VHH binders against Formin-like protein 12 (FH12). Designs and how they scored, part 23

Target 1, 299 residues: Formin-like protein 12 (FH12), of Arabidopsis thaliana (Mouse-ear cress) (q9c7s1)
Amino acid sequence: MASNCEKMLSKIKIPLPDMLNAVLDLDSSAVIIDQIKNLIKICWSKEEMDRLRNSAGGDKEVLGKCEEIFGELMMVPRIEPKLRVFAFKVEYPSRVSDLKMWMHTIIAATKEITGSVKLFRIMQTSLTMQVLRGSNVECGLDSLVKLCDNVYLMHDFCKLLDFGNDLVHLEAASRIELETITNKMQELFDIEEEVNDEFLASENDGANFVGYRNVVHDFLCTIDGDKQLLNILYAEVGGLVNSYIAEYPSGVRFKEATNILTRFVETFYKSREEIERQAEAEKEILEKRKMNIKQNGNL
Below, E stands for the ipSAE of ESMFold2; O stands for the ipSAE of OpenDDE; V2 stands for 0.75 times the mean of E and O plus 0.25 times the DockQ between their complexes.

## First folded at step 4 (VHH)

Design s91 (framework vhh_8h5u_2)
Fold by ESMFold2-Fast, scan of step 4:
Structure s91 (fold): chain B 299 residues (1-299), chain A 128 residues (1-128)
Amino acid sequence: as target 1 above (299 residues)
Amino acid sequence: EVQVVESGGGLVQPGGSLRLSCAASGFTFSSYDYAMGWYRQAPGNQHERVAIIYSGGSTNYPDSVKGRFTISRDNAKNTGYLQMNSLKSEDTAVYYCARDLSPEEYWELLESGEFDYWGQGTQVTVSS
């Protein structure tokens, strides 16, 4: 608590009343979020502050200033929920942007996979090669798994086919956990609920808080609009990934497919690089042998 | 038994309109968050998705048909629709209705050339 108070005293560049006015205006451009988080921690530490005040020891000047800050904060009804609403608003655009980016990445990767003629040809070539070699392969994706598990098979494959990677969103999509999207969507709903609770409670704050209620309401309207758009994107992701019931045949799932394809792309280019490096080394050996023959050419 | 029946195709002149219908049985478009899509195949070409409607009602279209085609569904009637306006000769194909396939299922479909869970399709021919 004392540490958080000292941090406020040493790093705060704007007066506390100006900071509180920015909070009540929901003006995210006026205040650094770390300062708001420190104020929230001060609110949580009332009992610790009471203990420090009642015990002998510590910097009495710093403690007195911490009590002054706490006194100013407590003049605002439900200051801790108001600080949390402000923190939500500061962090909100980033949360929405991240969700949109992740969902668009999954949608783009899915469309790249389903629309890729090059990938289709790779699957056909891989499957055909392995079937002709007597391998029992169930599908194109299974053939890529087996290709990745066998260095010699992959090297042979690289000699048959040249592949330019058009799956530009695949690696980014493979890093996204679908459960993370679901959890982050739920976090937005929890944030909306908390903001709405504070909006309802603020009805009894008095005439001085009419402006605050208006900007909180505006924020709720923004959240509602974004939620509608995010739900549309989320439904699209869900439709592309998870709309199957037990009576439909079980295929390779989206996450399994993206993992297989990411591993295939990585292994394919690594193998091609190795083949090119080996070919270059063979050229150098051949050149060295030709030079030695040329130098000893007194046959 | 999972079954769909596509209807509403026919011969139409360039610039004309058609409304396709997809009647489903053995499953419902409102159960377990199913999306539904319209796919087409012209002779010698791969299958392509021309419209999709997700469980929440959002829609998506490729640039080739965007602004001309409109997908909709009636969950109470368990029927999907595709409204096709300003038809072009390039829109000539057999049109199929299906639930949205996973990337893996769509890949298996492209690889095998078979339409499990889809009906017989409905032929759309755009010519004079």
Scores: ipSAE 0.000, ipTM 0.094, lowest interface PAE 21.4, mean pLDDT 72

Design s92 (framework vhh_8h5u_2)
Fold by ESMFold2-Fast, scan of step 4:
Structure s92 (fold): chain B 299 residues (1-299), chain A 128 residues (1-128)
Amino acid sequence: as target 1 above (299 residues)
Amino acid sequence: EVQVVESGGGLVQPGGSLRLSCAASGSIFSDYSIYMGWYRQAPGNQHERVAIITSGGSTNYPDSVKGRFTISRDNAKNTGYLQMNSLKSEDTAVYYCARDLSPEEYWQLLESGTFDYWGQGTQVTVSS
């Protein structure tokens, strides 16, 4: 706790009373999150403060300053829950932004996959080519895995089919874990519950906290609004992922399928570039030889 | 456990109004941690949230119904309501009353179509 107090003291940009006013106003523009997290740690038990007081390594001057800060904090009723709500508010916009970005990316990638006439033709061509060569392939995705594992097979495939990359969100989507989205949505529900609990408990803080109660309620309304949007997006993600699973019933999970497709797209374009580069090199060599023959009449 | 019974649905012309009611058991509207909402499912479509209300009375609506629908609750009577005005053909669906869903419960709802602790729903049909 003394260590946390020292970090607080070393990084204070504004006086503690001004910081507490920002907390009670839920003014996230005025305070750095690390300072709030340090104040929360300072709110830990008196037993911990007493333990540090008896420490051989303790700085008695710093400990005295920590006790002064603790005293100021304890003048505010239920200060720890208030600091937690403020910390939620500071971190809240980035949490919502990340969830929106991840879900929009999954939605876009899934629509690209399921709506792609080009991808259907790619899988059909891959399957047909490999079956005609006597290969035992189970499905379209399996055929793409085999293409990626054999450079000559991929080069032959590139000669049969040319396409622009319509799967622009696929790589980004392959890096997103659906479980992470679910966990982050649950964290948002937990945050709302804690903010609501604080709103209800603040009724007993006294007349001086009417303004605080009002700004907590405003924040709760903001969370409710964002939850509506996020739940709509989350429902769309769930519906699209389920539709994808129904269309690709090879036992391959959505994450594994997006990884296979990402590797295929990357490998395909790498192979196409190599083929084009080789063709250019061969053309240049041939033209140089033709000029040399023409200039000196060797043959 | 929790049990809900929805009522008030019916056939109505475009521009008409309906008031849906939700009677709940198990103290669903008096639980300090519970928010409640109305959800709908049209044939062949995914479940959609229509309205949400907190224990304190704060409300929220998607743009598709905002200004037309009003959610309310009576915690003492353990009942919820949805006032639907200026109804459109697109509002045709089965309407369900439930507490606010966790993300996991939303995934389950999308996969299975419903939960056993939810009611049978109430059909709203807006004819042209």
Scores: ipSAE 0.000, ipTM 0.121, lowest interface PAE 20.1, mean pLDDT 72

Design s93 (framework vhh_8h5u_2)
Fold by ESMFold2-Fast, scan of step 4:
Structure s93 (fold): chain B 299 residues (1-299), chain A 127 residues (1-127)
Amino acid sequence: as target 1 above (299 residues)
Amino acid sequence: EVQVVESGGGLVQPGGSLRLSCAASGFTFSSYSYAMGWYRQAPGNQHERVAIISSGGSTNYPDSVKGRFTISRDNAKNTGYLQMNSLKSEDTAVYYCARDLSPEEYWELLESGFDYWGQGTQVTVSS
């Protein structure tokens, strides 16, 4: 109740007109994004403010200031869409950077998985051994699940087989949801449509908004260019993911396959660490025995 | 070097019988604790397990061949067998003999360029 207005009031560091000028210039250097988000919420809460005005017991001073802010905001045509355009521009570089990072991580991990001759041979060896032992395994990945549950067999694999650090991007990729990438791409497209709608609607705002239209148009040109590059990258992700799934029998989704491989890598290296720890313990015992033999032999 | 040679395949009419043999060298069935099995591959399909026998002699079969096929081994002759009765057209395939390998043995085979499944023996059931 009026809490959005209270949050806005507590964080105001510049006059509202100066803030609005920054919004209309698409200049993020003078405004904190949280303040813009609070202004957007204030625009959504007009009916709530009207209800609070008619109720007894509200903070009349805070409510009066909220109404003053709302009144100034409503002097700007389509102020809520303009605030959303500004918020999008502030967040835009991070949105694009994150999408590129996530997609490059998936691409790198998929290429590492499909390019690892050692991993392929480990899966073949595991599958053959499991099938011969009467296990109902459907593919190499399924056999790795069974292998992780067999401590003795895993220890033998760790002693004889070492695929090294071929899968450097696997852990990072396992933390990325493909649905998140798809959703974030869709959000970017939806916001671009909102920006374009505001650009077109602003044609009727008058001569005072020509500068605003010019900076919005420049931003739309930037978005269109980045969107084309992101679409190319997204298509590459789709192609590689589909190729990876096709290599591993039908029914195994990318996330399930990635999780199986991640668990296998974790179990493999934990088992290797255990073997190394036991080897060091044996060396220490042998060293102590040599010391005892030397001590006894010298007497 | 481990080696298996499959034999006994051929052309047979539906309802007929065949006995496949798997001769082993470089190992003995009685000396090593390992399972062995028979697998088949029809054109365009992956390998299907048709019989498996453990080191202790326990056997397992899929429903498609259960009651018709019998796997056995003769440790003295170092030979495995698959007795196939009441053969059907869907039994047409190349039949392979395989044994459980240590990871080291399997890795060495792959590195040497040898195909684990070998040549197999062709079984054709037709009129």
Scores: ipSAE 0.000, ipTM 0.223, lowest interface PAE 16.4, mean pLDDT 75

Design s94 (from h01 with A33Y S50A N59Y E103Q L109F Q110E E113Y; framework vhh_7d4b_2)
Fold by ESMFold2-Fast, scan of step 4:
Structure s94 (fold): chain B 299 residues (1-299), chain A 127 residues (1-127)
Amino acid sequence: as target 1 above (299 residues)
Amino acid sequence: QVQLVESGGGVVQPGRSLRLSCAASGFTFSSYYMGWYRQAPGKQRELVAAISGSGGSTYYADSVKGRFTISRDNSKNTMYLQMNSLKPEDTAVYYCARDLSPQEYWELFESGYFDYWGQGTQVTVSS
């Protein structure tokens, strides 16, 4: 039955005045996100503190410390929004880096798939082999699905063709959901609106907060620049994905197609390794038989 | 019937540019992936760049990324390779190539005809 304030006190590692200075300077170098989130939770705990004040028996020291911290926090105008802005600043570089990485991965994988002359020929060879064997196959991707579902068919295919993997971003792209990118872009822009709202509200904080307003404004300028770059990348992802769907007909979703191709590459190399192991075993048997014939003098 | 004719090769100094052209005839040009391959003496033939039928997707070998640009004009049935910042290592015979459509693959499988290539055009980068 510990209060939220009591739990949060055990996790505070930096003196509160130093933390508040970091918040007002938007200095993300001195703090960890968990410390900021704990201070935000303290701001939400007023009702719990009031409840604990009316209790008897052993919690008065903890409550006194929680009230001291709360009192210090409340000396700063709109401290909770300021803490949220600081949390956003701390998490910002990672959020932008992740979005760029995901979008570049999809762009690279899509260009590899649509630009691969080798993959086009693999699909043609797979189609031809299966049609020749009486299979009802609709397109190249459908033929690759059937290869993956039939070990014997895949082994036969591996004997016809060797495939050097030029789809180096495919596996990474198959783990990325387009909806996740869309949702994370929306989250970023929603957070930007919160930062802007706090910036506008801070006009009424007084002369002591001019420095704070300046660093928040600098941060908003950074966000606006990154937002334009991210929108360009996002548009390129959309264009390439739409181009991919048009070039590979049958209405297959991008993720479904990348999953099919990833499974094909994995299954192909596994089957090729098994064939190579069998070939080496047969070679060793032949060499042993050859040695036995020679050893017995049967020329 | 299918013909691919390369032009634009020559002898140039390092750091200069050349533009290769491939004029295609005898097929529906916009329906096919097209590519540029090269072969230097004593080396295997390698794919340099490829372009989709619509021109919306391109591929480049790592050795030429940032220096070469592939493009096509479907109204003229012509494919191009713009080669910038040429190096001695780019010295090779450059070939225009056409990939097969799935239907044409099936028809040509019976005839044994595969991989439509041009005659090649020599590019020499030396002083």
Scores: ipSAE 0.000, ipTM 0.090, lowest interface PAE 21.7, mean pLDDT 75

Design s95 (from h01 with A33Y N59Y P102L E104Q Q110E E113T F114W; framework vhh_7d4b_2; at its last look DockQ between E and O 0.01; V2 from the best seeds 0.00; counts 0 for: pae O 13.6 > 2, unsure alone 63.4 < 65, off the site)
Fold by ESMFold2, look of step 5:
Structure s95 (fold): chain B 299 residues (1-299), chain A 127 residues (1-127)
Amino acid sequence: as target 1 above (299 residues)
Amino acid sequence: QVQLVESGGGVVQPGRSLRLSCAASGFTFSSYYMGWYRQAPGKQRELVASISGSGGSTYYADSVKGRFTISRDNSKNTMYLQMNSLKPEDTAVYYCARDLSLEQYWELLESGTWDYWGQGTQVTVSS
């Protein structure tokens, strides 16, 4: 029997004046952004408002509350752009943090790959051996693909070395798509234009919005500083990725090369575990044979 | 003692043929992949062709495919390279080689040593 507006109003945990002040102050610490967006969506629903007006018992208190909320929101000049700025400000720290983390992960992984003496030695040994055995491989990466399919050779390599902590960012980097970084950076900078447009448009909103304009101005300064940093990181990613991939045949992309290395490392450690299990099983068999010899009194 | 002796090189005109031989001793010849490699002046040594111990599988570099034929006669412990339609770019010292153990491949970065090469046979294609 309760309207969708009543249900949504009961879920709002911050009083409407405090929600409006949070939007106007751009206060991310008190923000219930989904509730504000849902309230606006419901208030645009003529069907729901008509249902409320015609409900049994004539609950004018709920209707009046919904109309008061809508009326207050619609008195804010350019409320939809202001809500987009608000939503962006709420999400902004996590979006920047994610971009930094993704780019730093790629940078760290690429430096680890190109700096690993152990990985280089495995790739070169595998390449040399496969070329001498008549395989058509052009680089160490090609040779690793074929090595992963040869359980016996992999076991032999596993006995020669262990990577230790050479490639700690490799798995995380393999999950990152460079196109996603590019798209997310472009989205971030496109929204900066919306924030700037609202800042300029709000010049004539009146004295009640001077505080809002000051917060938006400070936010724009923060975005500008982060934009400079993110562009520097993005250029470094591009340079390191291009240098890393240049060691391999034309057409090998970052994700392809990194996935091959990740698969190789996973196969390598799976093979090491198998060798360790076999060694422990052989030790147990030897112990049982020693016990059987002692129990029988014969050699 | 493993020994590999190449023969059959010489000076020929473009479009002509040569047949290289590699006589092997000191190991069970039929158990090993064998290969022909070449090194042109100022170039790194490259694999030209290889053949499995049984002779059932062969490989050829793209630059010689269709012109060169690798074969072996396990009763004579000998590997062959038939080189037809020779070009000036085929000019090189040709080496035969046996497959290496993993430990020997592992050490190649350390020494650059090719323990199972013959002395090589010169092939020169010129007019």
Scores: ipSAE 0.047, ipTM 0.348, lowest interface PAE 5.1, mean pLDDT 78
Fold by OpenDDE, look of step 5:
Structure s95 (fold): chain B 299 residues (1-299), chain A 127 residues (1-127)
Amino acid sequence: as target 1 above (299 residues)
Amino acid sequence: QVQLVESGGGVVQPGRSLRLSCAASGFTFSSYYMGWYRQAPGKQRELVASISGSGGSTYYADSVKGRFTISRDNSKNTMYLQMNSLKPEDTAVYYCARDLSLEQYWELLESGTWDYWGQGTQVTVSS
């Protein structure tokens, strides 16, 4: 703890009173989140301070400074929760943004997948081709997996079908875990409860904290608004995922499906590129041969 | 089979009250969060209120706070929405939903099930 205090002291660029004012104003413009985190760590119990005092082996000067800091912090009722609220406020926009982004990405990708006529045709064609060739594939997704593993079949397939960029968000979606979204949302909501608790508790902090309560209230209102949106998005994600699963009853999980599709798309394009390169090379060879024949007077 | 059946909708004048009911069947009612959503013409569906399985936790949209009360009777497998002081802005189709907790989200996704919706009940507030 002493080490933390020392570290904090070394990093403090802003006077503690100013930091505390920023915290009470929920004004993050002048305060770095790391400083707040450090303060949170310093919010030790009186018992810990006593332990530090009793640990006679520390730098007295550092100890004195720590005591001073502690004294100042303790002047604020429930300083730790307040610091946590502030820290959350600072991180809040990014957390919400990330959640929105992830959910939108999944929504977009799912819509693309389910709405893609081309993808459907590809899967049907792939399935048909493989069945005709004696394969035991049972569904479109399975056929794509097998297609990816068979270079010759993929080449034949690429010659027959054109596949455009209909799945723009697929790759990004494949990198998103639905569990992560759930966990992050839960974390957000849990912290919201903490903020609310602090808000309620702050009612008894006195007249000097009316401003603080106002800003916290405003923050809670913001969170409430965002929560509504997040819940809507969350519901939409769920609905779309259900629809997708219903359409592709192979028992393949969403993540697995997106991975299969991503792999297919990548493999398809690579194969196509290779075919094109080969065709060009052949063309060049043919042209060279023609030129040589012409030069030799045989044409 | 999960079933949600809404009732209690209708046409009322501003300032009046309605009570919506949602009868649930086909699942362990008390184990799930439940919610009311509404969708007005030309607008997106929005969460109105939600309630935890035990009924100990509730959520309300700002637009309905103080006017609407969500409750549930687990012995009857029924959720309620008491709507007081109705406004024209409250006009919408109201949907009962099994609203998944965040904790249940992943598990249910793996099972291929998500939230379930009723058919909705029309609430019209007009003078």
Scores: ipSAE 0.000, ipTM 0.179, lowest interface PAE 13.6, mean pLDDT 81
Fold by ESMFold2-Fast, scan of step 4:
Formats: sequence, C-alpha cells, structure tokens
Structure s95 (fold): chain B 299 residues (1-299), chain A 127 residues (1-127)
Amino acid sequence: as target 1 above (299 residues)
Amino acid sequence: QVQLVESGGGVVQPGRSLRLSCAASGFTFSSYYMGWYRQAPGKQRELVASISGSGGSTYYADSVKGRFTISRDNSKNTMYLQMNSLKPEDTAVYYCARDLSLEQYWELLESGTWDYWGQGTQVTVSS
C-alpha cells in the first residue's frame, strides 16, 4: 500500500545525484536495479502525487521529499527514457544469457534425440510390433504413447535395453516454449530500437550530455554484435526443429513430440527404478533367509 | 521348430498380378498375427501387410493400399498376399512373418537378418 516514492525513500542507499550520474554513465555496477525501477514508477506517479498533495491526511514530509525527487528528475531531458535505457543495460546480460541457454538446450536436446541409436531402435521395435499386432500406428512417436500405457512391455524394454541417461537435455527442453524464444528475441530488437531512439534524441541535449551519448552508442554496438550472434543461433534452432518435425506426420508440433518423448523417458526410468527396487528387495529377502538358516544350523 | 515357406514370386510386367503364399508349421497358426515384409536392394525392410489370427483385422502400408489384399486359411495353416497393379517399385524379396517376442524383434532389428522368417520369395516387376 506504500507509494512508489515511499518505497524508493525507504531503500535509498545512494544519494539521488550519484544515482543520476550512474544512469548517465550507464554504470550498471553502481546502482541497485530496484531503485531505478522505483524512479521510473515515480515518473509515472504524477497523478498519485497530485492526489496526496490534495489530501489533508497525507504525510507532508514524505510528500515534500517526493516532490523534491520529482523536481530533480524532471531537470534531466527525457529522464524516463534514460532510466529505461539504464534498466535495459542492467537486465541485458541476463536476457542474452537466458536466450543462449534456451537455444543451446533446444539444440542439444534435438541432437541427442536424432543421434540416439537406442531411442531409434526402441521406436522401430515398438512400431513394428504394434503395427503387426493390428494397431493403427503411423510412426514411432505414436507407438511410444501406447508403450507408456503397457507396464509389462515397458518392463521388458527396460530389461532388454540399458538405455542410460543419453537424453540429458530433453526434460529441460520440454519446459521451453519456442514462442517464448521468439518473443524474447523480439524484445531484444525492441530494446535496441528504444536505445537508438534515445541516442538520436540526445543529440539535442547539449554539451553536458556528450559523454552520455558516447556510452549509449557503446551499448548499441554491444547489442548489435550480440544480436548478430543470437540470430545465427536462432537460425540453427529453426533448422534443427524443422528437420526433426519433418520426420513425423503432418501437423506434429515440436512441443507435442518433445512431450511424448519426455513422458516416455520418465515412464522408462520409473519402470527401471521399480525393477531395480524389486530385485534389491528379493536379494535382501534371500540374504536374510541365508543368515537365518546359518544361525539355525549352528545348533 | 517354427517354419515359414514362401512361394508364388516371379518376374512380371508392370500392371500384372501375383499371389504369394506362406505355408506355416511348428506353432498354433490361428493364435498369431501374421504379416508380409519386403526388402528391396539397398533399402530398409518394411511391413507390407498384416492380419490378425482370426482374419478379422488387417493392416496395409500406404504404398500398397487398394492394390494388395492379405488373407489367411487357418484350416490349411496358409497366409496369402494378392498383389494387383504391380509397379517397378514393388520389386523386392517378400518375407512371411509371425508375431515375435520382444527379444526376437530386437535381435532382428539389431542384426539386420531375416533368420526368424523363411527364405523369402523374389518379386521382380520389369518389362
């Protein structure tokens, strides 16, 4: 229920002039992002400030400090866009890291799936067996859906095949939406556009902002370089996904295929654990019986 | 000992017909799904058609639907494949198969050999 100005005031660890200097230097190491986000909210909170000023119940000391902060902020040309550019720079490494992680995960999982001789053989064996037995199954993926519903067949596959954990990135990839990657790539393009707009507008800010313009330009160069590398990675994702999906019935989506495989792998390992648990329990019973026989035999 | 003996193959011109026969022994024929597989030179083996033990259910590969008909006579322990409107692409060795255990399917796919089936019968469609 506290105003954005009150939140900013309660979390002030750096004087406002020092924060503004960090913003104009694009020094992301000098300022806590929460303070910058609160300053942006203060820029949006003019109506709230007007409401508090017109209220007899308002804390006049807090309101006075908020008005002073607002006044100092408004002395900087296009302060709200400048704060957004700074926030983009603070969050930028995380955005790039997340995109790289998601895309590398999709690439790794797709290569693991297409390169798995054991998975291919499971799918072919399952498909061949089920089709011969009169099942209307059109591909290996469809056969895995039925295999997951047959506990006895799963147990037989687990005994026959030492599958291992060859599909190490599959679970992580199944949690990634391709649309999220596309949307986050578009956000990076939008950020570049906003930063460039501020760079161009800053030409009219005067001599005191030449340093600011130079650091914004450096940031734009960084974004452009990363964007080029990310586009190469994104193209690889698209190529691998399309090649993978082309092997299956028309209309199968990447998410559907990875969900089927994820369910299969989960069901396979659960069945494997159950078999190992049963084998261990039988071994313990046998060993306990042998110990009991030995004790009785020592009469 | 399971034995499957294929017959009826030969050399035919495109558009002609052939009927393949599979004589089975060494198991309760009516209790098993049966099928026809084929293998062309340099290509992977494929299931052409299958039939349930009672004959009540059949499956056909898309490449042969409407042209081939699978049938069985449980009193004679014999399965048939009627092949109509033959194409050069149908040229292959045709194998009669019985439903296998999981281990037998796995061994077959691993080894690439047809030891669980009969010797096969050659079908050649050429002018």
Scores: ipSAE 0.057, ipTM 0.513, lowest interface PAE 5.6, mean pLDDT 80
ESMFold2 (binder alone), look of step 5: mean pLDDT 79; pTM 0.797

Design s96 (from h01 with A33D S50Y N59Y L100I S101T E107S L109Y Q110E E113S; framework vhh_7d4b_2)
Fold by ESMFold2-Fast, scan of step 4:
Structure s96 (fold): chain B 299 residues (1-299), chain A 127 residues (1-127)
Amino acid sequence: as target 1 above (299 residues)
Amino acid sequence: QVQLVESGGGVVQPGRSLRLSCAASGFTFSSYDMGWYRQAPGKQRELVAYISGSGGSTYYADSVKGRFTISRDNSKNTMYLQMNSLKPEDTAVYYCARDITPEEYWSLYESGSFDYWGQGTQVTVSS
């Protein structure tokens, strides 16, 4: 903790006045998130600076620099909340983009799963084949699990039915946790509350901060628009996941189902490739046998 | 430069239909999600309908579900909003909007402009 101020100083890449101008303009192009977080830590470290000043053999140059930085920061009303708002704005586009991508992926995958005549036929054929061969399978998804665990069973299945994969979003969806989406939605809206609080407080900063207030207000307008879209997407995800659960047998969670289907798709195509390789090898052996028969006939 | 141009608005009687068009230029149209927003007199701008870049996903405000249909033709760089069973409360200026990438978000804010909006087209539903 004693070297915290020194560590933070080493991570500041632009002049402090330029950084403060970027903060008040909400201009993320000039500053990376780590530099903003280091300034926030400096705001928290005043007590550390006071302790370092009183220690015998302290680095006077580093302490003087830390005090200079703190003095400049304190010239800005509510500098720590302003830095937090700037940090949120820097991270905001990626947070929103990730949420939109995750929700669109779940929506697309769920529609592909529930709307796929090919997948329905795959599951029905798999279930029927295994039941007829004496297997005790409980549902279509359970039958796909058993196909993946038995290379010979999968080989036989591939001969009965070809599968042109129409589940193009399935693999991506299988890597997304619905709980993560819920948590990130809540986190985004909680952070928006902090931004709004700082905007309201900024009315007391005076005429010199009118520009800052305008850019914060523009940011809040953007957040409001995104909230409308994200809530629509989130409701659609919930509706489609519920629709999926209703169509598939009890006891299989959506995440578990997407994992089963992803494994099935991967294993099916691997099995198809192996079958094709074996067929090519057999063809080559047959051609060599034909050549030997011709050569022996010429004897 | 991103440019969005709306057309197809007008004055219609309740229960009639209108189709809005949004012609896009200055970006790879199929790579961006698109939406229709509207602003009625004395009200805030609201999202009406949304469509993914591929056209595979669509979403609607509860007030227009079952009446409005959003679509796009990526070969023509055009998005549409088919509005059926129009009601007086649908009276508003309708805006075409493009979603933005994280990189574009910062570029637009630096310039002091959010220019992913069109100029708007007026829809009036009255007797």
Scores: ipSAE 0.000, ipTM 0.234, lowest interface PAE 15.6, mean pLDDT 76

